VH-VL binders against C2 domain-containing protein 2 (C2cd2). Designs and how they scored, part 3

Target 1, 194 residues: C2 domain-containing protein 2 (C2cd2), of Mus musculus (Mouse) (e9q3c1r45to238)
Amino acid sequence: EPDELRRRESDTLLSWILTRDSWGNQWQAAWVTALNYEAEKRGGPLRLSFQKDPRPQSLQLTVEKVSSVVKSTQEKVVICHVVGETLQFLVSAGPASATGSECQLYDVHLSPFHLKVEFHMEEKREDIQIRWSFTHVPETAIKIQPQAPGEKQALGVNMLSEALEDLFKHLVNAASPSVFLSTKPTQVKEAQSL
Key: E = the ipSAE of ESMFold2; O = the ipSAE of OpenDDE; V2 = 0.75 times the mean of E and O plus 0.25 times the DockQ between their complexes.

## First folded at step 1 (VH-VL)

Design A8 (framework fv_patecibart; at its last look DockQ between E and O 0.02; V2 from the best seeds 0.00; counts 0 for: pae E 15.6 > 2, placed apart)
Fold by ESMFold2, look of step 2:
Structure A8 (fold): chain C 194 residues (1-194), chain A 125 residues (1-125), chain B 107 residues (1-107)
Amino acid sequence: as target 1 above (194 residues)
Amino acid sequence: QVTLKESGPTLVKPTQTLTLTCTFSGFSLSTSGVGVAWIRQPPGKALEWLAHIYWDDDKRYYPALKNRLTITKDTSKNQVVLTMTNMDPVDTATYYCAHRYYDDSGYYTGAFDIWGQGTLVTVSS
Amino acid sequence: EIVLTQSPDFQSVTPKEKVTITCRASQSIGSSIHWYQQKPDQYPKLLIKYASQSFSGVPSRFSGSGSGTDFTLTINSLEAEDAATYYCHQSSSWPLTFGQGTKVEIK
């Protein structure tokens, strides 16, 4: 019984969060920021740069498992494991010394994908910190395709490579973005990343 | 010039732990984008990847063997070490270490561009 | 785990003839396939990376092609020193895997 109540409460919380304008406006930027931080930290001659995708993307997430951890009398953490059907990133790749014109833009799709989502709630605060990260799953398919500009498409270049995929996987597994969402309808906090 | 050389025991008894050392020169495992892998080849059979370590200490293992494998590095000695527990006669093979790095275009290559000479490890009583 | 199946397993070829070796992946790997030559009692040597890019110092008679699931290594005008076993290797997904090998002999 308590597991059913926990599940329903978490489903309601997740659904509420996913419909907030502040979530919709912040989640991608937070993810991009976290990924670019990890890319800078890693370094190396191959440079990846993540970009906010202007194309509409709505995360369709299903809760698989829920747990709750109480850290203190004033703080509650809820951890959800969720599954999404498709996730897309827009990634620029090229040599670290390259300018924008020498970089290639890629569409990267993941399907399905699994996240650990943490909701951090503090009694004295009127916002919720949401932190998430990828979990390793064997069924996740990763498809990397260049956004072939007309000239490169005319040259017939397909630039799928292990180096790009390995680097992408490394960065997404290392990143743990976060945002703060206001519990008040008229107040929105700035997005944060780890 | 990039070189790698495997060293360690050539004869191991069943159930013992094998420790192999890859000593390399011409590159640093502190360099971003560099990785070293261990690959084995049973006599007359195909190549089999075992483990990989990146410059940032990210480690990957062949899933069926991950409970038996440990890969570590010592960047000050230019060494990568593979430990494989509970050896069995079926593990008799030539063991190679190999280098991976970005290609001349700056992309990280998935290819093993330089290999060690290999060391034959025989597992028998 | 991505399975790579090479064909043929063995090929005996007259010098100066063309050799074709195929590698089929159990799922799409884009161009993340690499080819190695292993002569008897030697370590493998990289020939072709990313399906079609020749590694430095590799003779021009070696070439690679393909994308997705079907890949080919071609040796145009086989030389005596090309007698070896050839392996394909995919780097698209962990675990990294190799084909079972194709042995090429000189008649």
Scores: ipSAE 0.005, ipTM 0.449, lowest interface PAE 15.6, mean pLDDT 78
Fold by ESMFold2-Fast, scan of step 1:
Structure A8 (fold): chain C 194 residues (1-194), chain A 125 residues (1-125), chain B 107 residues (1-107)
Amino acid sequence: as target 1 above (194 residues)
Amino acid sequence: QVTLKESGPTLVKPTQTLTLTCTFSGFSLSTSGVGVAWIRQPPGKALEWLAHIYWDDDKRYYPALKNRLTITKDTSKNQVVLTMTNMDPVDTATYYCAHRYYDDSGYYTGAFDIWGQGTLVTVSS
Amino acid sequence: EIVLTQSPDFQSVTPKEKVTITCRASQSIGSSIHWYQQKPDQYPKLLIKYASQSFSGVPSRFSGSGSGTDFTLTINSLEAEDAATYYCHQSSSWPLTFGQGTKVEIK
């Protein structure tokens, strides 16, 4: 029937987007962009800069419970659960007054990880405009390790942990943060915090 | 069970602002796919959709009335509020709020499956 | 906007007779049509969703069919309690729209 056909087409498009190498990289870029935008907007006692994982495949995440909500023939929201034993990423952190040389790089592990993600897709002529938001993160353990293990650190791990927890609450529990993606594989249009 | 109930003034003077509250139970507006709409019906006339709000705070308005309408939600109170400015006698109608159906298969095109009882709003001087 | 035109706008029917109400969309809406029943001085109640799927608790005498632009609601054996105005509604495109309604009365 027409609704079944439209639903199948949307699910195929979603699968294509989520499994395509270029879109996986765009999602990671959008995540880093959103974190950096939110950190800059909030300010605070720490200067935080998030970096794309140099080994994207090390994120160890599984996408499950994929469903879609069709708002119109051109508008669709894809809902999925991103789960894993560990979510790994990098953060450069230092005091807010620091120059770049005072910032240090840390490995961050969130364990366990469960995030509900909603992707809003709107078809516009040749383009698919994608906006995404987080709706749920259960309590996780945050493990922070410096990249240079022999070097003395300017920041206490607890201070960085608290800052990350506060930032994540702002991304997840505040009104949804969003990023806009173009159909060009390496381009991110914008990132917004709420 | 899902229930919705409209509340607000039953009499409004021309040029005033109408504020209607929809209080609901049996579902949460934090649930993905869920939405609530406002629909009105002038006496003896057809149903007219006015506004819709989704769980993700996405808002839709009837284009000809968009500049007069505001829809908001308070998820913690289980309420959706419609505000309509510059009321006119032609806006006299029974105003309904309604739950928008969400298919558990994940496909949501949106029938209004459960409606409030409606509240008659008369606009006269 | 998508205009929904119902026919007939009124009919008076003897109990146990078959009632057919049609709804025509100004452009294709797939199967995103829904049917409501509104009895005098009551709020509308959903009967059929997605053109042909019965809503829970709705008597089996109500059925829907159609796709694209032409849709039909059928009451295969009218009961006295079915005296009401019936509305079609499309959810394919914004703004959401309703038909003008079909009033069914008992002879």
Scores: ipSAE 0.406, ipTM 0.748, lowest interface PAE 2.4, mean pLDDT 79
Fold by OpenDDE, look of step 2:
Structure A8 (fold): chain C 194 residues (1-194), chain A 125 residues (1-125), chain B 107 residues (1-107)
Amino acid sequence: as target 1 above (194 residues)
Amino acid sequence: QVTLKESGPTLVKPTQTLTLTCTFSGFSLSTSGVGVAWIRQPPGKALEWLAHIYWDDDKRYYPALKNRLTITKDTSKNQVVLTMTNMDPVDTATYYCAHRYYDDSGYYTGAFDIWGQGTLVTVSS
Amino acid sequence: EIVLTQSPDFQSVTPKEKVTITCRASQSIGSSIHWYQQKPDQYPKLLIKYASQSFSGVPSRFSGSGSGTDFTLTINSLEAEDAATYYCHQSSSWPLTFGQGTKVEIK
């Protein structure tokens, strides 16, 4: 029981950390980077470019199944599962030969989303690496909608949407986003400027 | 049930490269906390840890042999491979692969709970 | 590297007697010591993890104790099937290391 209580407290703390606005901005950037990397790697007739959603939304995240692995006296990994309500991206899609003006912008939503998150902590390092991966669950819905419906949609929008959905699903599953958090003490003056 | 089995050549000539494969079942190297190690034992001598690979592809090597050792995993095949270059008769030993387990309570165990039967590798001209 | 020194190297014991094997670490390793039993022509089997925790299926006559640098494996009443070589192992720091082993024979 005491260990369970401690675990619950840890879960609460991690949940709180992951709901911070600063973290939200960083992990969204990491997602975009990772998705773009996978998109480029995959190639194909369609060019996809991921962007941050300019609409900041507070992430409601639930942390569960927190565990830790001590690799050595100097190295520890914390692993947890994170469940969120909605993950949003902007995706520009068009022919690979198309210029930016020929691409259509789409809103992409994942709901709910499940992540496996790993915190890598090492002594003598001034940073903590956080890496996560998407876990597909049957209840996860992927919605893709044109940001400006009707402007650049060709005949067969439904087929294209399905193709994009499948492609996006593949990219999300393949992506391995990561961020580095500095553990270096910040001077008070610098902190005030943030 | 967790099982491991070592496979590879049982006879190697000096200066040649040894390649051993550990094929396992009952667990996945995609599972967080899981690791597989190679340990060898010369005839009549003590156990010697050689290398370790984690689920996240992090690797550890015995420092004195680091330049000779390479450990890799193929998660899809449930295999871990150890390569050791420039083999010498002194490297004659039974080579084991072993599993490090993560318990259901979320605690990492540093011990090797399950071992393969081992494979005797003789280095001789 | 952390050096583990076992004592004794060899012990001949009458059945039903108590067997004590000591493992000393060159530096403090907390409780990150594990004990293995290896019978002739067999692979090592885990007995005790983290100094004092019995592994599943291990007879109650086996126990472990200690912390820091000094550790002990005890067989309360030796059985004939306990003839084996016992190894201590540390997982506190890299590289992982083993003791030189203690061979227990039945007298």
Scores: ipSAE 0.083, ipTM 0.689, lowest interface PAE 2.8, mean pLDDT 87
ESMFold2 (binder alone), look of step 2: mean pLDDT 93; pTM 0.951

Design A9 (framework fv_patecibart)
Fold by ESMFold2-Fast, scan of step 1:
Structure A9 (fold): chain C 194 residues (1-194), chain A 127 residues (1-127), chain B 107 residues (1-107)
Amino acid sequence: as target 1 above (194 residues)
Amino acid sequence: QVTLKESGPTLVKPTQTLTLTCTFSGFSLSTSGVGVAWIRQPPGKALEWLAHIYWDDDKRYYPALKNRLTITKDTSKNQVVLTMTNMDPVDTATYYCAHSTVTYEYSSGTYTYFDYWGQGTLVTVSS
Amino acid sequence: EIVLTQSPDFQSVTPKEKVTITCRASQSIGSSIHWYQQKPDQYPKLLIKYASQSFSGVPSRFSGSGSGTDFTLTINSLEAEDAATYYCHQSSSLPYTFGQGTKVEIK
């Protein structure tokens, strides 16, 4: 069946990526960079800074849709729509005029989250380019927890929630972070769109 | 329903630059697997593929004409523009833009087909 | 570049007769062949994709077959409306290329 073949290919590619030693770190770095770029571009009353979460995370993805695109005998793209139960990250937030000392750190959970993931393969290349984009779905919930809760932090949660919702809506149209994963054991490349 | 329409000058003098616009509806060039191609047909002759632009802004050109061709897209206007420099009487042809679907099927091979075409615009190159 | 050679260049056929058009590729292209119909003064229309898959709305009298280098478009019972030039197109390798065309006329 054509759909079964595509799903097998995407399962193999996702399993390969998830078992790569460097993928988690490159994934986090690219994701954080893309989020910070969009936050700066959008502006607003809050200064938002996304940070790598130093805590180890287990990422489990379910494949929802798969398609494959072949541009030529030398170029192939596998496109997967994937659903994750929870995406966790850290955000430093404060007033737009704040210095670092005026900002507070928050744990943010997106549940569930939807991604479109593209695997770009070229016969001449030594690596696979992985691109993804965030899909904002009405049923996606954003949960915010201050790391050091206080009265002042609690009062800002509604503004932070609105800013994050606005940011994620724009991510579906504006950012496509990417990572290059080498098929050679010792080489890793990382890239990001605008 | 997918529709495409070519627009631009119908008469071009030798050495001039030709600019053709393809305006489309019924699809988005941001959709994965979608592209738009420019294909020409000289009077009484076969179809010739010229250029292709894909959803990810990847561009491909016919090698012998690459130095003369530029293809761009404006997704907010639903337009694809082809520019061809240094026109010559041998470039007289009907120019078509076409929607392309790019996909993988179970049988081995590569799969890009032109499923919807514009009406075409005849461009005559004459002094 | 891959060269596609169609045979014959021209056919004059009685209505209801079977028409066979062949397209030969200069190298193997798997099943990456597509067939288009172009009536006089009209734009081309897709008939068959991936060597043998009918495009939406195409009459069942049209069928395609073949793989590798040799491909065939068949019109099982020719209708007057089928008078047209037929082109094959390969998508296996860039640049994409078309055959020279086969013109089908009614007797």
Scores: ipSAE 0.000, ipTM 0.503, lowest interface PAE 13.7, mean pLDDT 78

Design D11 (framework fv_dupilumab)
Fold by ESMFold2-Fast, scan of step 1:
Structure D11 (fold): chain C 194 residues (1-194), chain A 121 residues (1-121), chain B 112 residues (1-112)
Amino acid sequence: as target 1 above (194 residues)
Amino acid sequence: EVQLVESGGGLEQPGGSLRLSCAGSGFTFSSYAMTWVRQAPGKGLEWVSSISGSGYSTYYADSVKGRFTISRDNSKNTLYLQMNSLRAEDTAVYYCAKDYEDYLGWYFDLWGQGTTVTVSS
Amino acid sequence: DIVMTQSPLSLPVTPGEPASISCRSSQSLLHSNGYNYLDWYLQKSGQSPQLLIYLGSNRASGVPDRFSGSGSGTDFTLKISRVEAEDVGFYYCMQALETPLTFGQGTKLEIK
């Protein structure tokens, strides 16, 4: 069936991209970067700074659903669902920086998490250029734990949870990195001999 | 309510500029490609420009390339068309339209009421 | 650019009678995925265009079943099995295979 064949081709390419170690790391970095940008842009009563969890932990991402729009013979826009059991990162939170005297570090777990991502693929020469962005507010449950138990009360944790949920509503404008995927292998020419 | 509302049309002289806006409501704006289609008085429909949901891909009719710029601000659910170096031939009603939800090809299931652009002196 | 040609340009019809509009493309709109990238729109007087048919033969949401699209490759037809007074307006086909997207000239359907 043409729709089935087309969906399988898109799924294979995207699964390859999204399960690469370099892509997983860049995607997590983009997520943290987007959160920091929105936190600074929105302002509000809390000062928030985000960073990747430094502890080595395996993050497994899967592509569950793919939708695509063919815009031309060289250009394709693909919308996919990126899902995972958990996404973990760190946030430093405290009063607005101008009046802030203290900030506390929290572990944040998004579980489960579900992102809708738009990929733009364009064939150029022997390469495929891929760009992406978040198109929807993430579907997730937010769990927050202070790194230093007893430093913040439950009320502080609830305020942070509300602030994070508000920030997630604005992630749809996250910046997109670009990458070029080669369609042909690089081959070294060898001297010919008889 | 699901709707698109255009604004920014008006009277302008040749060589002038106008910026059209299209505000979307009742749907997840960033999920859909958006399009501008125009119609000159007494004439048929002419595709002008389209933009992907994220804004990274833009497409233009040859008649407007280099003069018009399509853009969007997903945080404000708004689509824009910056029109520079206006010509009498750009006189038309400009419609904003939303690409369809099933994500297979271009087809426009929701249209605004249009905004009128007149270029004359 | 793909050129879209409609015929007839003017179509007077008696209410209750069938009507058909032809659309011809300068290049095949049949993609290797099996779809014909051809859409049909209706514009009633003083109103915005509305989607009738997409991908050759699929009716858009809310469109009555008296409307049907058919054809493949370069020749397409929009049929109205029983024309009603509310069907009056301009009908446009649009190719969606490649940019620039192009419309036919339009067909004016009017009641006799």
Scores: ipSAE 0.000, ipTM 0.466, lowest interface PAE 14.7, mean pLDDT 76

Design D15 (framework fv_dupilumab)
Fold by ESMFold2-Fast, scan of step 1:
Structure D15 (fold): chain C 194 residues (1-194), chain A 121 residues (1-121), chain B 112 residues (1-112)
Amino acid sequence: as target 1 above (194 residues)
Amino acid sequence: EVQLVESGGGLEQPGGSLRLSCAGSGFTFSSYAMTWVRQAPGKGLEWVSSISGSGGYTYYADSVKGRFTISRDNSKNTLYLQMNSLRAEDTAVYYCARDKWELLPSYFDYWGQGTTVTVSS
Amino acid sequence: DIVMTQSPLSLPVTPGEPASISCRSSQSLLHSNGYNYLDWYLQKSGQSPQLLIYLGSNRASGVPDRFSGSGSGTDFTLKISRVEAEDVGFYYCMQALQTPRTFGQGTKLEIK
């Protein structure tokens, strides 16, 4: 049946991206870029700056539902709704005017998280655009903790944590990370030189 | 470091059953399709069964359809092969392999050490 | 089912000399995406198979550069530019374009 073929296609696309050696770095970079863009656009007296997290992360996604849309004779979009166990970010927070030691690093965890993942395919294009966004914003599943525990810069922590959580929820709801992945084979020589 | 460790092989009579396991470590198990490949004594390689990363799709060689069932438990990083109605011709070393996809199921980049199944006549 | 045929089935080679193994498929393995879904595996005595070449011509991680894959469509070749003693074993081609995935019969590489 058609639904069976559609699930097979989405499973193939997800397996393709998740099995790429570069995916973890591209996933992190896309999130950091999108969240920082929304943070700068938002403005305000509190500034968040997202950073690449050097700590190991396990990315496991479970497909909840699949659909596809033909946008035109040239464009097809495969849409997967996925659930992940834990999504983590490393974020620097401080006053918008802050430079230097006034900023504090925080660990932000979402567990579980729900995403809508879109695979945008064009008939003549050699790459696939993968775009994703939150389809459900967790309310009680967001945990924000100072990375360097201590009271020196965490004074007024309750008020700051509430403000950080509210801003973070706004930023993740607005963010739309994307990556372009080539469907062409990569040569060993090309991979090493790039 | 990617590792695949098979277990559950042994000696069984025709008509009997065995359940093979393959424990994966060193990679995100749910992101990869997984495959069973067997090799009869003195013979070449034969693809037996594959399962998608989600477990939603399973594929079988005609010789084992209706008798073997492939499954996985992603929470335990483990692949299974339930073998029922065993025949002498099922005697082989069974290998677990990680199935890496390039738009389609493509190649097996890591293999386990194999587990031996012997079905006596 | 796609049938894979290897030749020769037995290949005795003098160390330091080149070796060549042919693999033919009953159907084209070239996908519209430009990839040939043909892989090569080596199984050394008492060991599990290991990936040598994937998608026609791409060398797997850790595989020496003396191994190369070529061909397109239905005719493929695995070449070893200088055979070493450690290359002894069975070489298998496999197609992944269609289910069921099918292997060639295997080629036994032996040192003369």
Scores: ipSAE 0.000, ipTM 0.471, lowest interface PAE 18.7, mean pLDDT 80

Design D16 (framework fv_dupilumab)
Fold by ESMFold2-Fast, scan of step 1:
Structure D16 (fold): chain C 194 residues (1-194), chain A 126 residues (1-126), chain B 112 residues (1-112)
Amino acid sequence: as target 1 above (194 residues)
Amino acid sequence: EVQLVESGGGLEQPGGSLRLSCAGSGFTFSSYAMTWVRQAPGKGLEWVSSISGSGGSTYYADSVKGRFTISRDNSKNTLYLQMNSLRAEDTAVYYCAKETVTIEYSGSYTYYFDYWGQGTTVTVSS
Amino acid sequence: DIVMTQSPLSLPVTPGEPASISCRSSQSLLHSNGYNYLDWYLQKSGQSPQLLIYLGSNRASGVPDRFSGSGSGTDFTLKISRVEAEDVGFYYCMQALQTPLTFGQGTKLEIK
C-alpha cells in the first residue's frame, strides 16, 4: 500500500542519514567521550580509557520502527529504533594508579546491538540534535579480547575479560551520547554574476 | 570491611531442591565475580560454580551441570545457587567466595579468592 | 581436568620447626606470561578457607613472612620457616590456569 511504501522510503532515508561517513565519525567520537566520562565518574580499582578504533569499519544499520512526536509548534522529535551488526572500540585497562606501561589494550566488539535514536528539531535552531541509547545489549553481543598476541589465555586473563564485559555493559547502559548535525551548507558558494 | 554471609542450607531428600543465598557487603558487589565451593564431610574442597559480575557468564563443574543454576541480584548484593535433583553426594558445606583482580607491575591480571563466607550446610539423605 | 596431588597428607611438626608441603600438577601451570597459576589456602578447624599464597610465590595481605611459596611448572612447595600453634589446619593447593578449578586433596598440619 501507499502508506507502507512511504514508510519504507522514510526508513531508507533515515538509514542513509545515520550511516553517512561524517556522522559516523562524530557518532564514534561521541560514544568514546561518553564512555570515558562514565568510566571516570564510576571510579574503582581499574582505569579504563576508550579510544576510537582507527581501522576502517562500515556501520550497517537497519531501521525497525519510526515514530514522531510534536512537543510544541517550535519543537519536533522523531524516534527511531535501529539494529546494528557490529560496533567496535579500543579500550586500555590498568590499575587506577598505573602509568601507561601497566595498561593492557583490548578490542571491544558489540554484535548485534539495538539503539533508540532520537532526532530533536527546533524551529529556530540550525542543528538537529541526535541522541541515542542502547535499548538492549544481549549477553553474547559483547566480546572483549586482548590485542597482545597469545595462543592460549590463562584463567586469570579470561576472567579479567569477563570483568571488563560486566563493567563495559554497565558503562554503555549509563552513557547517553549526542551530536548536533548541522542543517546549514558546509560551504557557501558565491553567486556567479560576471 | 568485606563480609559474605551464606544461608539456605538444610536437610533434603534425594531428588529434592534447595536454594542457597550469599549476602555480600563492604565492596561493590556488581564489580566482582562470585564463586561457590563445597566441602563434603571429611573431604577436601571442590569448585562448584562461578558467575561474572553482571551475571552474564556462568561456569559449572561437570558434576552439577544441568542440575544447579548460579545467579545473582546485584540490586540486593546477593548471590544464589539453585540446586535441583539433589543427590547424596551433594552433601557438603557450601562456601561463597569473592574473586579479586590483581594487576601486577608486569601488566598481568590474575584472579583468586580473597574472601570466603562462613559456609552453609546441605545434607541430602533419605 | 588438571589433577593436583599433595604430599604428605599428614604432617606432624614440633612448634618452632620448619614444615614443607609439596603440590604436583598433571600439567604445567606456567603460562606464557611467565606466571604459575597456583594458589595456596589454609583451612583451620571449624573455619572457612583463607588465602595464603597466589601465583606460586606471592604472599596474600596479612600473611606472616614465615610462609613462602616456590616452584614452577608442575612442582610446587609451600614452606613454613617456624611453625606456630596457630598454623594447624588443612593446607590446599589450587590451580587457576583453566576450568574446572581443581584443588589438591589437602595436607593436615598437626602439632606433635
Scores: ipSAE 0.000, ipTM 0.452, lowest interface PAE 15.8, mean pLDDT 76

